# Ledger of designs, part 3: VHH binders against Probable endonuclease 4 (nfo)

Target 1, 285 residues: Probable endonuclease 4 (nfo), of Persephonella marina (c0qri1)
Amino acid sequence: MVKIGAHVSSSKSLDLVFDRGREIGADTIQFFLSSPRSWHWKERSDEEKELFIQKRRETGISPVIAHSSYLFNLASSDPVLRKKSINGVIRELKLCEELKIDYYVIHAGKSKGLKESEAVKNIIDSVKEIFSKVKLKHTFFLYETLAGQKGEIGKTTDELAQLMEPFKKENTGVCVDTCHIYSAGYKINDEEGFYSYRSELSKKIGLENVKVIHCNDSKTPFNSKRDRHEHIGEGSIGYKGFEFFLNDEYFRRLPFILETPKTADWDIKNMERLRRLIRTAPVAQ
Key: E = the ipSAE of ESMFold2; O = the ipSAE of OpenDDE; V2 = 0.75 times the mean of E and O plus 0.25 times the DockQ between their complexes.

## First folded at step 1 (VHH)

Design a15 (framework vhh_7zox_3)
Fold by ESMFold2-Fast, scan of step 1:
Structure a15 (fold): chain B 285 residues (1-285), chain A 124 residues (1-124)
Amino acid sequence: as target 1 above (285 residues)
Amino acid sequence: DVQLVESGGGLVQPGGSLRLSCVASGFTFSSYDMGWVRQAPGKGLEWVSDIYSGGDTGYADSVKGRFAISRDNAKNTLYLQMNRLKPEDTAVYYCAKDEYDYVWGSYETPFDYAGQGTQVTVSS
């Protein structure tokens, strides 16, 4: 069984993510621990944390994935922003550990006038500080593949491999976003392009370190360097790209999360579209 | 559907004040966290301030002590009182419903939930 789900709202109370996931028929869910556009942190009561754990067990929704705030920049040369970002990530990871959240997805950072090598070094130094403050016993820290917009670090497999290299003893990995890699220049919607990319991941990162697939079609063409998510089958990637991931012997065992536009009942429709692309029988134990 | 209508922008001298308003409809306003975000010419989206449904507020370091966010749940209206305005505050200001509801495919661009915006220009 391929586990398919979507990003769901965590507004009001964090435990409601399970009710929202169940409502759309999700096997797995992703959510924000706090507003992704605000530095304001919402402290969670022990009662809310217990209810979260209880509803997770009750619904059977698993794995569960937290997405970091979009405000963090671990590459920042501004010491105030960088320290604020480090402290924010520490806070989010501590909550992830408390709630037994399986994966934490983060955009590594933006260079913003720095040389790319300096930005990479800053991210590594930031993550070293983070792991010195938080011991990850359950949660995996995942760098997300990025589309290659101005200054983004994490747009190539080589950059991600560099970011992961110092942390092989920690729970680290990668989240692959289909829209991002297509826009960055990986032609995953044809057979040659898909297997070329899969081989690159295997060689440079290790397939076992890929933990989550974000399923987003692209409003923009191949190699556009633009991050514009579209409904499954309605963008430039089309159904074939998703079909390759869903039927791959390794990737089909990972959670597939929709981050497609939130209008009408589109999450339900997009999940149905993904399920219809599954060709292979469940793999034997 | 969700509608957010911003107003109160304009041209003001450095050191001046403006009060922005955002009238919300199409959802239970009192149940949602609300905020203000801005976009300066040639720049990306910057978070300015938010207010939770319970009344707790947060502010960007660049505006702390100068701006005050508030809400009137009976009128479905969000406010931003802007004092001691600086040229650096020049931007289109957008009213935003809490972004827990949506994953943004471009973190530097306003989306439909932010409304049409209101222009603030701080210039002599």
Scores: ipSAE 0.022, ipTM 0.449, lowest interface PAE 6.1, mean pLDDT 87

Design a16 (framework vhh_surovatamig_d1)
Fold by ESMFold2-Fast, scan of step 1:
Structure a16 (fold): chain B 285 residues (1-285), chain A 125 residues (1-125)
Amino acid sequence: as target 1 above (285 residues)
Amino acid sequence: EVQLVESGGGLVQPGGSLRLSCAASGFTFSDYWMSWVRQAPGKGLEWVATISEDGSEKDYVDSVKGRFTISRDNAKKSLYLQMNSLRAEDTAVYYCARGDYDYVWGSYEDAFDIRGQGTLVTVSS
């Protein structure tokens, strides 16, 4: 069965992500371990951690995915910001390991006036330090595909391959965001574009290293280099792009997470829209 | 510590104009996408407009497109919202926020960093 879910709030208590996921009918969920716009970190009580593990078992919601804070920049030339980012990622990954969180999704970094090659080197050096301090036995560290906004590192498959190369022996991989890759210039909503992109992932990264699909339609046109999420079928990608991913022999085995605009019931509607695109018959088209 | 201080609100008649300002301190302002969000009396928070870190990208909620203009001055660490052709429905407390409306969130505490008390805009005859 294809696992479909959404990003849910972790406000108040981390275990509540399972109640919130169940409420919307999610098979899989993503959440933040702390406020993504604050450096404030709350140590979690043993009781809260036990409730998290218990509720995961009771709800059957799996896999579970953590998204990193938006404040981190592993490419930063500012030694204070870079050190804070490294320490923040270490803290988040340690909690992921403790809670048996399956995937950790991160934006690699932004150049912010650095040459791209220096930003890439800084990210690699930052990740080397992180893995020297955190042993990942369960959690996979996933670089997310980015839309190509100014200074973003991770906007091309080549950039992601370069970031992953030193860490092939670690639990590393990629999270593919449909809105981001479409905006970056991969025309995944037509057959040729979809299979071209799939082939590029296979050759440069290895399909087995793609672990999570973020399902977001795009408010902006193809190759816009803008990160603007839209409801499934209502954006420029349209239903066909999602149909390709949901019915692909490899991608269909991955968790599909909605990060579409939040309103009271849109996660339920968007998940239903995705489920209707899945082929139920064994006959090929 | 991070501070965001809004100003420029007031009482204005329908069709009038106001310019809101937000003064930022305690962080590298030029590294953040910034937004204006509002809360009408008895209602929840509503995103109004967003601007990229360098000002090259802007977006607006449909009801204000063509009437409102978001801008920033990174040297002055300030965010602005020029509001023209104001309507009664624009009556709200307006907040300056760190962050972009299109990032996934479970609450505004998760996506938008709202630090100030806001500035009240009342559009009434």
Scores: ipSAE 0.021, ipTM 0.412, lowest interface PAE 6.3, mean pLDDT 88

Design a17 (framework vhh_7uia_1; at its last look DockQ between E and O 0.27; V2 from the best seeds 0.00; counts 0 for: pae E 10.8 > 2, unsure alone 64.1 < 65)
Fold by OpenDDE, look of step 2:
Structure a17 (fold): chain B 285 residues (1-285), chain A 125 residues (1-125)
Amino acid sequence: as target 1 above (285 residues)
Amino acid sequence: QLQLVETGGGLVKPGGSLRLSCVVSGFTFSDYYMAWVRQAPGKELEWVSSISDSGGSTYYEDSVKGRFTISTDNAKNTLYLQMSSLKPEDTAVYYCARESYDYIWGSYDYGMDVWGQGTQVTVSS
C-alpha cells in the first residue's frame, strides 16, 4: 500500500504529531523536532517521549520523518554558524535515535559566496564530524533535493552523489522533493522526463538510497530555480507528474509527504487527490 | 476567525524604547509558538523573537538579544515585544505571527499560518 501523509505541527508537544496525523488520515508524517527558526533546544521530558512512542504504536502511523531546522547550514564559511549547525544536527539526530524516528531530512546547505567545491567540502567535513558524535542505528540521514536557488548544494544528482560518497557505510540516503527537482530543471511532469530522472537517480545515487518523497506541486514554472510549493494539481507540475511517482514500482513503496500550504482542509484534499492517482498495479519498467 | 492585531509602533530616537502589542483572537497561546517578525524597506522578512509554552521558553535573534523581550498575557490574549536601546537598523514593519511548524521554504512566511497587519517602527534622530 502506498503511504501518504503530510508535514504536521509539533507545537506544544511532540506526541501530538500523531494526533494531528490521525486527524487528517495520514499514513505517515513529517515534523520539526523543535522550532525551525530557533537555535534554542528544548529538552523533552521522559513522559513526553514515552507518550510519543505510545501514540506511534496506537496509531500505526509509519514511517515517521523529522525535518531539520531551517537555520542549519553545513556549508557555511562562518565557523560559528557552521559549528552551531553541526551541533544542532547532532542534537536532533540523537533525539531521532532515541525516539526511533525513521528518517531525518536535511537541506545540506548554501555556499553563500564560496565556490561550489568548497561548499561541498565543508558539508562533507561537517557530516564527518556529525557521524563522529552520533551513531545512527535506526534513523537514516537524508539529503533533500533542492530547487537550485542561489548557492544551494544538492540541486543536482551529481552534487548529491558527491555528498554521499564518503558515507556509504552510514545510514544515509536521499529525499526527493518533486517541486524542487522540477524547479531545478528535471522535467518530471512528462513521461520521458520522469523516466530520464529515474534512470539518473538509479545510476548516480541508487534507487535504494531514495527513502522519502516530498510530494509538492510548484507555483512557479519549470526550471524556475525557485522553491514555491503548491497544492497538488494547482501548480505547473500537474497531476501527471505525481502519477508517475505514485505508480512506479519502486517509488510507490516509499512514504509520500505533503509540504503544501496549510490552509483550510487542503491536507485532506491533497491526500485524497494523490490517492485517486494510485493504480492497482504498478507500472512496469 | 483567527486574527492578530498589532499596535504600539511609532517614531522613536536612537536609544529609546517601544512596546508592541498583539491581540490574539480565535485560538490560545498555549497551543502554539508565537513570534515577532520584521521587514525593513527593500529587505526580506527577518525573524526577531518567539515564545512558547505559555511563556516558558523565549527565543531571540542575535541582533536583539539583551534589548528585546517577548512576553504574553494570557488573561488579555496579548503578545508583547518590549524593545529597548533601539537602533536605526531596527526600523521596520513588525508583524505578529503564529508559528505552525509547517514546512515552507524560500521566500515564504517562515512557516507561520496566521499574521497580523503589522505596525511600523521607525528609529531616527
Scores: ipSAE 0.018, ipTM 0.351, lowest interface PAE 6.4, mean pLDDT 92
Fold by ESMFold2, look of step 2:
Structure a17 (fold): chain B 285 residues (1-285), chain A 125 residues (1-125)
Amino acid sequence: as target 1 above (285 residues)
Amino acid sequence: QLQLVETGGGLVKPGGSLRLSCVVSGFTFSDYYMAWVRQAPGKELEWVSSISDSGGSTYYEDSVKGRFTISTDNAKNTLYLQMSSLKPEDTAVYYCARESYDYIWGSYDYGMDVWGQGTQVTVSS
């Protein structure tokens, strides 16, 4: 069965992500571990952690995905920001391991005036420091594909391959965001473009290293280099791009996470739209 | 539609005080966490302070704790940053921004989805 879900709020108590996932009928969920509104780390009680583990068992929602705070910039040439970012990632990964969260998704970094090669080197150095202080036994650390807005690192498969190269023996991989790659110039909403991208991923990254799909339509046109998520079928990608991913022999086995606008019942509606695109349903009884 | 407009920047001497204002339109800002972020010349963006959607909880970068105070005036749709004991290191363009509520809306720098234009603060003798 294809696992389809959404990013849900982690406000108040972490265990509530499972209640919120169940309310919208999600098979899989993503959430933030820390508030993106501050650098302060909230220590979680043993009671909260145990309740999280209990509700994971009771609901059966899986895989479980954490997304990093957007405050982090592992590429930063500002030593204060970079150190805070490294420490933030270390804290989040340690909690992921305690809670047996399956995937941790991060935007690798932004150059902010650095040459691309310098930014990539800084990210690699930052991740080396992170892994010197955290051993991942369960959780996979995933670089997310990015749209190619000014300074973003991770917009191409070449960049992701560079970022992953030093960490082949670590629990690492990639999260593919459909809006981001479409905006970055991968025409995934036609058959030739989709299979070209798939082939490029396989050759440069290894298809088995793609672990999560962020399933988002785009408010902006193809190759716009802009990151504006839209409801499924309402944007420039359209249903066809999602149909390719949902019915691909490999990608269909991955969790599909919606990060679309959250007003009203749109998570429910968007998940229903995705489920209707799956061609390999069981024979009707 | 959405608009954040900062004012109140200027030149101050070390040890001086300054109050920044950010007028908000196009959304009920008391429903969102709001933040101040700064960028010193040649440096990266640095988060400074945040205030909760109710105004009851405030958060500060370590280097500004005890010197800066974030607050709101809901009647005026205005976010404030009261800055005291200013240092040359506080010289920067100061932006107000709206924080994301644990969900993702396109490209968010520092977890912010709406930004103001910025106001210059210069601390020099």
Scores: ipSAE 0.000, ipTM 0.229, lowest interface PAE 10.8, mean pLDDT 87
Fold by ESMFold2-Fast, scan of step 1:
Parts: C-alpha cells; structure tokens; sequence
Structure a17 (fold): chain B 285 residues (1-285), chain A 125 residues (1-125)
C-alpha cells in the first residue's frame, strides 16, 4: 500500500534506473537526469528513451521522481549563473515531460549575500521564466524543504508558501525531507511536534500540495541547521518520526524515497526498517 | 575488489610543484567522475578537484584554480593532480576518490563512495 523506494543511480543509461530499483525491491524511485555536480548535459538517444518507457511499464515502478542538478541557483544575482540555472531547469523539465516523470524535486536557491526577500523574488522571477518556456502537463515542480544551511531558501514553511503563491494554477508542490525539517527546527519525532508541523503545512501550503517524502534520518541534532543524512533508526530522529509519516492518513499515500548512505545493502535494510513501522490500518487518534 | 593506490606526496618549499598519482583497479575508470579531496591537520575534508568520466570537464575549488591541474590516463586507470605554486595552506593528506555518479547532498562525505589511503603533502620552508 505504502510505496517505498530509494534514489538509484542513472549512470551509463537512464533506463537502468528500473533495473536498479527492481534489484533493491523498490516500489518507487528517484534519480538524476545527469550528473548533479556537472554542467555537462548528455543528450539521451531515442532508443534509451524508448527503453525507459518500456521498463517503467514492465517493472510497475511508480511514481518516478527526478532530482535537479545541485549546480542550479535560481536566486542568483549573477546573471550568468542564473541564466545557466534557468536554462538547465528548462532542459531537465522538458525531458521530464517527454518521459512522463511524475515529480521534479529542486532546491530553490541560495541567497549568497542577498537579502532573503530579494532571493525569494529572484526565484519567483526565474520560475516564471521557466514556466513561460515549458508547459507542465504531467510533471509536478516541487520545492524541497531545506535544512537551513547558510543562505538556503526553502528552510521554512513560510518561505515555501511565498515561492508557491504565484503558481497555484501550475503543477507545483513541495517535497518534504525528514532530515531537513528536523535540522531546520521541526520536532517531527515526537507526537506534538509532528502534528504541529502537519498543521502548519496544511494552513500555509495546503496538505494536498505535499507530493513526496524524502526519508532520511539525521546524523546531527534537532535544530542543527546541518544537512547530514543517516540510516533509518541510526540517527537523531529515530524510528518514531518515520512511524508518524508512514501511518498518517495523507502522507501514507505519497511516495517515500530514501536518500540514505549507499554502502553495502543499506537501501534494502532501510526499506525493511520503514516497512516494519507501518501499522495494519491507520488510526484517526 | 575496489582499490585506489596514491603516490607522489612529500615535502616541498612554498612556490614548488608536486604531482600526485592514483592508480585504480576493480572498476572501469571512464565510467566515473574522479576527485581529489584533502584534509589539513585539525580540519574537515575539503574537496579539491574533479574530472568527468569522459575527461572533458574539470572542476576546481576556488583556492586552487590556476595552480592545480587534474587529469587522467584512462588506459592506465590513473588519476593525476599536478600541483604548482604550492602554499603552506595546501599542507594536507590528499585522497583520490571515486565520485558517486548520484551524489546526494548529505549522504556521502563530499559525494565520494570509494577512497584511497591518502598521501601526505607538506609545504614548508
């Protein structure tokens, strides 16, 4: 019922994400469309695109999620970097539409010495340009919750609400990352903190606009403002936080994606850990 | 059997040059971005440079741009770091590393999934 998966490698050929997802027993997958730390873009062959569509159908793995390059900064005051970022996002979203990728997750941007209000305005202006050049008929454009590291835009629900406000008629939404929100100061690993956060999302963004959950435990303490992912149950969040999300009436309907460390068989182990936290049926109280 | 063997470290004077080499085995070198990462005494790991799987793209930390050159010999599965105009601030243990294609911020230490043993570079008068 609950769809659990992981970020898988798209190295060599994009269609291989389905083979890699199947190997670990994933219901849903996330991947990069190109190396996330390179401006180099490899055009995908028609054969590779056809294999991607075929393997999606054959494996039944769904939804599929693309994560943007980490080099993009839609907030940038540097016109060269901002233009490169806008063009890069347009290119990635066009491929997402072509391949029927369900969600596209992006870090909105970094202020880099700008006032936060100016950075927010730059992101909104950048996204307006993007949507003027690519029409999203299938793919949803999702801002990811961020941990609150220096200059990060998207660390509070209020910032995310501001970023989404102009685009209510577009396919937009939010990806909630458990490590990020915990590090940013949302105490999701106790009952009061979880329901307080859920209520804040509902009031400021609309719960229906939350589309993806990134499941990461945290190597660093609550409110650390640090982005350090840990295995499920091995970090400061612990099992209780994940149990709240997995058994929530709304969140249980969303894809749950692991971005935990990839050594050995940890994706399989972490997915098993998450599955063990699911109750037979959700309870209202 | 993933294996990375680094050589070429040593003691050099400020303004000097040094070339680090890293021989890799157990994977196809041209399938991965490769990196040099360093750790100065008492500090955290710092990314220095990366080279693409094709060898066509190189990336550098701002402090080393124009002074360091990363390169590969794919036939020999060897990664190089040519260092020139060395400064005392470059003193560190240098690691070659295989960059995870799917670098995920927060999951891998500086996006690397296989590391060498490290080679010491000391820049002093």
Amino acid sequence: as target 1 above (285 residues)
Amino acid sequence: QLQLVETGGGLVKPGGSLRLSCVVSGFTFSDYYMAWVRQAPGKELEWVSSISDSGGSTYYEDSVKGRFTISTDNAKNTLYLQMSSLKPEDTAVYYCARESYDYIWGSYDYGMDVWGQGTQVTVSS
Scores: ipSAE 0.203, ipTM 0.603, lowest interface PAE 2.8, mean pLDDT 89
ESMFold2 (binder alone), look of step 2: mean pLDDT 79; pTM 0.807

Design a18 (framework vhh_7yz9_2)
Fold by ESMFold2-Fast, scan of step 1:
Structure a18 (fold): chain B 285 residues (1-285), chain A 124 residues (1-124)
Amino acid sequence: as target 1 above (285 residues)
Amino acid sequence: QWQLVESGGGLVQAGGSLRLSCTASGRTFSDYAMGWYRQTAGNEREWVAFITSGGDTTYADSVKGRFTISRDNAKNTVYLQMNSLKPEDTAVYYCAADRYEYSLDTSEYEYDYWGQGTPVTVSS
């Protein structure tokens, strides 16, 4: 069975993510551990943590995914911002371990005037510091594929391979976002483009290191370098791209998370659209 | 208040040229990507061209080689230079601005900003 879910609000209390996931019929969920637009960190009570564990068990929702704050920049040449980002990630990962969260998704960073090679080095050094202070026994640290907006590091498979290379002994991997890779220049909505991209992932990263699929259609066209999510089937990717991922022998075993535009009913509609694309036999390579 | 204002539309003969402008007033837009879309009566709005905050450009196949999108961050303006115009290019042209998406506590994942549109008529 393919596990399909959505990003849900974590406002008020973290345990509520399971109630919200259940309300939309999600098999798996993603959420933020803190407001993605604020540096303020809310310490969680032991009672809240226990309730989170209890509700996970009661709902059966799994795997569980946390997304990092959008304020972090592990590439930053500003020592204050980079230190705040490193400390923020450390705090989030410690909570992930305590709560048995399966995957932690992060945007690696932005160059902000640095040479790309220097930005990559800064990210690697930041992640080395992070792993020196947090031992990941359960949670996997996942770099997300990015759309290629100005200065973004992680927009190509080669960049992601460089970021992962020093951490093969750690719990690391990749989160593939369909809107991002399409916008970055991978034509995943036709057969040739999909298998070309899959082959590139296999050769440069290893398919086993892809852990999460973010399912977002794109408001903007192929190679637009834009991060604009659209409802499944209503954007430039169209149904065919999602059909390839959902029916692939490997990818179909991963959690599929919607980050599509949100109203009370749209997650339910988009999940139904994805379910309708699942065939009884996988797509052949 | 931040807004997008299009200008430069009008009537032109086939084979002619027009330059459309879209200006964001009240603040800089250097971190936004900018795009142009067009719509004919009774049809869906279709994408024409995009330019990222970093200056990378993409074009619809129907306009590639004829249209050029550019930006001037000092003037908070995006341009669409339209050359070798055809009657099929007749439409209302819309400017759009977009930025990096955020997840909100309201579960809203995107922002889009649109201008009011500027009509372009290409006669044979």
Scores: ipSAE 0.007, ipTM 0.154, lowest interface PAE 9.1, mean pLDDT 85

Design a19 (framework vhh_7yz9_2)
Fold by ESMFold2-Fast, scan of step 1:
Structure a19 (fold): chain B 285 residues (1-285), chain A 125 residues (1-125)
Amino acid sequence: as target 1 above (285 residues)
Amino acid sequence: QWQLVESGGGLVQAGGSLRLSCTASGFTFSSYAMGWYRQTAGNEREWVAFIDSGGSTTYADSVKGRFTISRDNAKNTVYLQMNSLKPEDTAVYYCAAEPTYYSGDWPLEEEYDYWGQGTPVTVSS
């Protein structure tokens, strides 16, 4: 069975992500470890951490995925912002290890007026510092594919391959976001475009290094370079793109996470839409 | 239907202060993150300040220590208190709401579905 889930709220207590995931019928979940738009960090009690592990076991929801704060920029030329970003990632990864979180998804960074080569160097140097201070025994550090908005690093398979090259001995990989790659210029909603992209991933990254699929339709057209998520089947990608990923011999084994516009009933509807596209659908689902 | 209505802009002398207000209707304001952006002629919108639904704030380096963002959920209003204004603060100021959670990097214009009409601020030397 293909594991399908959604990004859920972690407000009030981290253990509640499992109750929220179960409420919408999710097989797998993603969440933030703290407010993604605040530098404030709340230390978690041992009781909360124990309850998180207990509820994970009781619900059977797995794998579990953490998304990094949106405030981090590992490419930053501002030493204060870059240091804060490095320290923030270290803090988040330490909590991921404590909670046995399977995947940590991050946007690599933005150039913000730097040459792209300098931004890439800054990201690599930042990640070297991070891995010198955090040993990943369980959690995989995943660069997310980006839509190609101004200054974004990680918008091409070549950029991602370059970022991963120094860290082949670490738990690193890639999270592929369907909206992002479509907007960046990969035509994954036709057969030729899908297999061309899959081949490029295989040759430049290695398919085994793709660990998570973010399932988002796109409000904006192909090659728009814009990051605007839409409900499954209601955007410019349409059902065909998702059908290709869900029925692929490799991708079907990965968790599929919705980051579509949020209401509880829309996550249920979008998960149902994805399940209907699976050619080996569960009996009587 | 939704609306964001900005007010409080105008002409002010360098070193002076202005308070911008943005009042929301047609959505559950308390659940949404709110931001202030500004735009000068010929340039893209620049992020100024942000406040999440829990009240945590973030500021652009150019305004940190001079501007303060706050919200009043009972009044469905977000505020920008602007102190020690400089001629380079001259711009049209926009209020924005993040109505749903999207993946991606804010403070990008494309992440927001709700935008105000803008309120001009002119700082004379």
Scores: ipSAE 0.006, ipTM 0.267, lowest interface PAE 9.1, mean pLDDT 86

Design a20 (framework vhh_7zox_3)
Fold by ESMFold2-Fast, scan of step 1:
Structure a20 (fold): chain B 285 residues (1-285), chain A 124 residues (1-124)
Amino acid sequence: as target 1 above (285 residues)
Amino acid sequence: DVQLVESGGGLVQPGGSLRLSCVASGFTFDDYAMGWVRQAPGKGLEWVSDITSGGSTGYADSVKGRFAISRDNAKNTLYLQMNRLKPEDTAVYYCAAGTDYYESWTDEQAYDYAGQGTQVTVSS
C-alpha cells in the first residue's frame, strides 16, 4: 500500500497532528515542531510527548515527518544568524529523536550573495556541528530539493550530492518535491524526463537515500524557478508526473506528502486524486 | 530586498476603531496570501485574519464581526479595519505573506515574509 498524507497543523499540542491526520484519512503526516516564523521555542511536557507516542500507535499513522523552521539558514555568513540556526536545528532534532519522528526535512540554506561553493561549505560545516551535538539513532536528516529561487542551495542533484557526501555514515537523505524539481528544470511529467531524473538521482545520490516525496503540482511553468504549489492535476505538471512516482518500483515505497494550497477540504480531494493514479504494477525504467 | 511595513497602530479607547495598513515591496504581491497575526504582552502569537491570493478571507472567532481584512493589489497594500476594539485586542500586530498551501496562519505556520509590527493599545 502506498502511504499518502499531508502537512497538518501542530497548533495547540503536537499530539493533535494524529487526530488531524486521521480526520483527513492520511496514512502519513508532516508538521512543524515549532512556529516557523518565531525563535520562541515551546517546551513540551512529558505528558504531551507520551500522548504523541500513544496517538501514533492508536492511529497507525506512519511514517511521521517534521519540517524545519523557515527561519534557519545554515549557509549564513552572519555568525549570529548561523549560530542561532544551528542551535535551532539541534533543538528540533533532539525533539525528533525523543518523539521517534522518522524524517526531518530542511531547506539547506540560501547563499544571499555568497559564492555557491562557500554557501555549500558553510552548510557542511553547520551540519558537522549539528551532528557533533545530536546523534541521530532513529530520525533521518533530509535535504529538500529546491525550486532554484534566488540563492537557494539544493536546487540541483549535484548540490545535494555535495551536501550529503561528508555524512554518508549518518542518517541523512533527500526529500524530493515534485513542484520544486519541475520548476528547477527536471521534466518529470513526461516518461523520458522522469526516467532521466530517476537515473540522475540513482547515480549521484543513490536511490535508497531518497526518503520522502512531497507531492505538489505547480502553478508556474516548467523551469520557472518559482516555488508555487498547486492542487494535484490542476497545475502545469498534471497527473502524469505523479503517476510516474506513485507507480515506480522504489518511489512507491516512500511516504507521499501533500503541501498543496490551503482550502478546507482539498487535502482529502488531492489524496483521492493521487490514489486514483496508482496502478496494479509499478513502472520501472 | 523584501519589506512589509505596518502602520496605523496607536492608542484608542474601548469601542473605538483603527485601520492598519501594510505596504509590501520586493516581491509579486498578487502571488501571495496575506495575513495579520498579533502578539499580546506575555502571550504567544495569535492568528487574526487572512486573505488568499484569490480573495477568500478568514477570521479568528475573537475578532469575527468586528474586523475586516482587505487588499489593494494595485498599491501592494494589505488593510485591517478594526471596529469595536476591546482591551483584549491590545497587541503588536504583524503583517505576513505566505503561499496558499498553509492550513492556518497561527504560530505553527511558515511565512515567507513578515513585518516589524505595529503596536495597538486599547485602554480607558
Scores: ipSAE 0.012, ipTM 0.279, lowest interface PAE 8.1, mean pLDDT 87

Design a21 (framework vhh_7uia_1)
Fold by ESMFold2-Fast, scan of step 1:
Structure a21 (fold): chain B 285 residues (1-285), chain A 124 residues (1-124)
Amino acid sequence: as target 1 above (285 residues)
Amino acid sequence: QLQLVETGGGLVKPGGSLRLSCVVSGFTFDDYAMAWVRQAPGKELEWVSSISGSGGETYYEDSVKGRFTISTDNAKNTLYLQMSSLKPEDTAVYYCAKEGSPYWTLDSDEYDYWGQGTQVTVSS
């Protein structure tokens, strides 16, 4: 069974993500541990943490994925922002370990006037500091593929390979976002482009290091370098790209998370659209 | 209590310029991403531009890129949209909005808080 789910709100209390996931029929869920719009960090009570664990068991929703705050920039040359970002990631990862969250997805960073090589070095140094302060025994730290917006680090497989190289002994990996890679210039919606990209992932980072697929169609054209998510089948990727990922011998074993435009009904519709693209796949094949 | 108050709209000729302002109360820009969203007559809401809470990252709809500039004055808790080379197609009510969760989508229907809006009319 392919596990399909969506990004759900974590507003009010973290345990509510399971109620929200159940309401839309999700197998797996993603959420923010803190407001992505605020540097404010809410300490979670033991009661809330216990309720999170209980509801996970009750609903059977798994794996569970946390997305980092978008205010973080691990590449920053501003020492205040960089330190604030490092501390924020450390706080989020510690909570991930406590709650047995399976994957933590982060945008590596933005150059902001730095040379690309300097931005990469800053990210690596930031992540080294993070792992010196948080031991990941359960959670995997995943760099997300980025669309190639100005200054973004992580827009090519080569950049991701550079970021991962120092951390092969740690719980690290990659989250592949279909909208991002299409916008970055990987033509995943035709057969040749899909298998070319798959081969590139396999050779440069190792296919086993891909842990999560974000399923987003694109409002903008191929190679647009823009991050504009669209409903499944209604954007420029179309159904074919998603069909390739959902039926791949490796990718079909990963959680598929929708981050498409939100109403509760649209997550249900988009999950149905993805499920209709899955071919019958007996467990033994 | 959170409030967003837009000003600066009006009637302008094609090729003209306007600066929209949004005064924010109840939170600070260091903490939140902000957006400008518009609604043209008879059309759906359309995202125009966003700026990160740190003021470092700006994003634009392709049709306004190079013509519009989003910025913040954190000391005044004010968001701006500087509009130049205005076209009749830019005629709309413009809303200041605090991005909702997940803000990474950049879709207009993802915004948590909206102002009252300010009318921009571009006609000869």
Scores: ipSAE 0.006, ipTM 0.260, lowest interface PAE 9.1, mean pLDDT 85

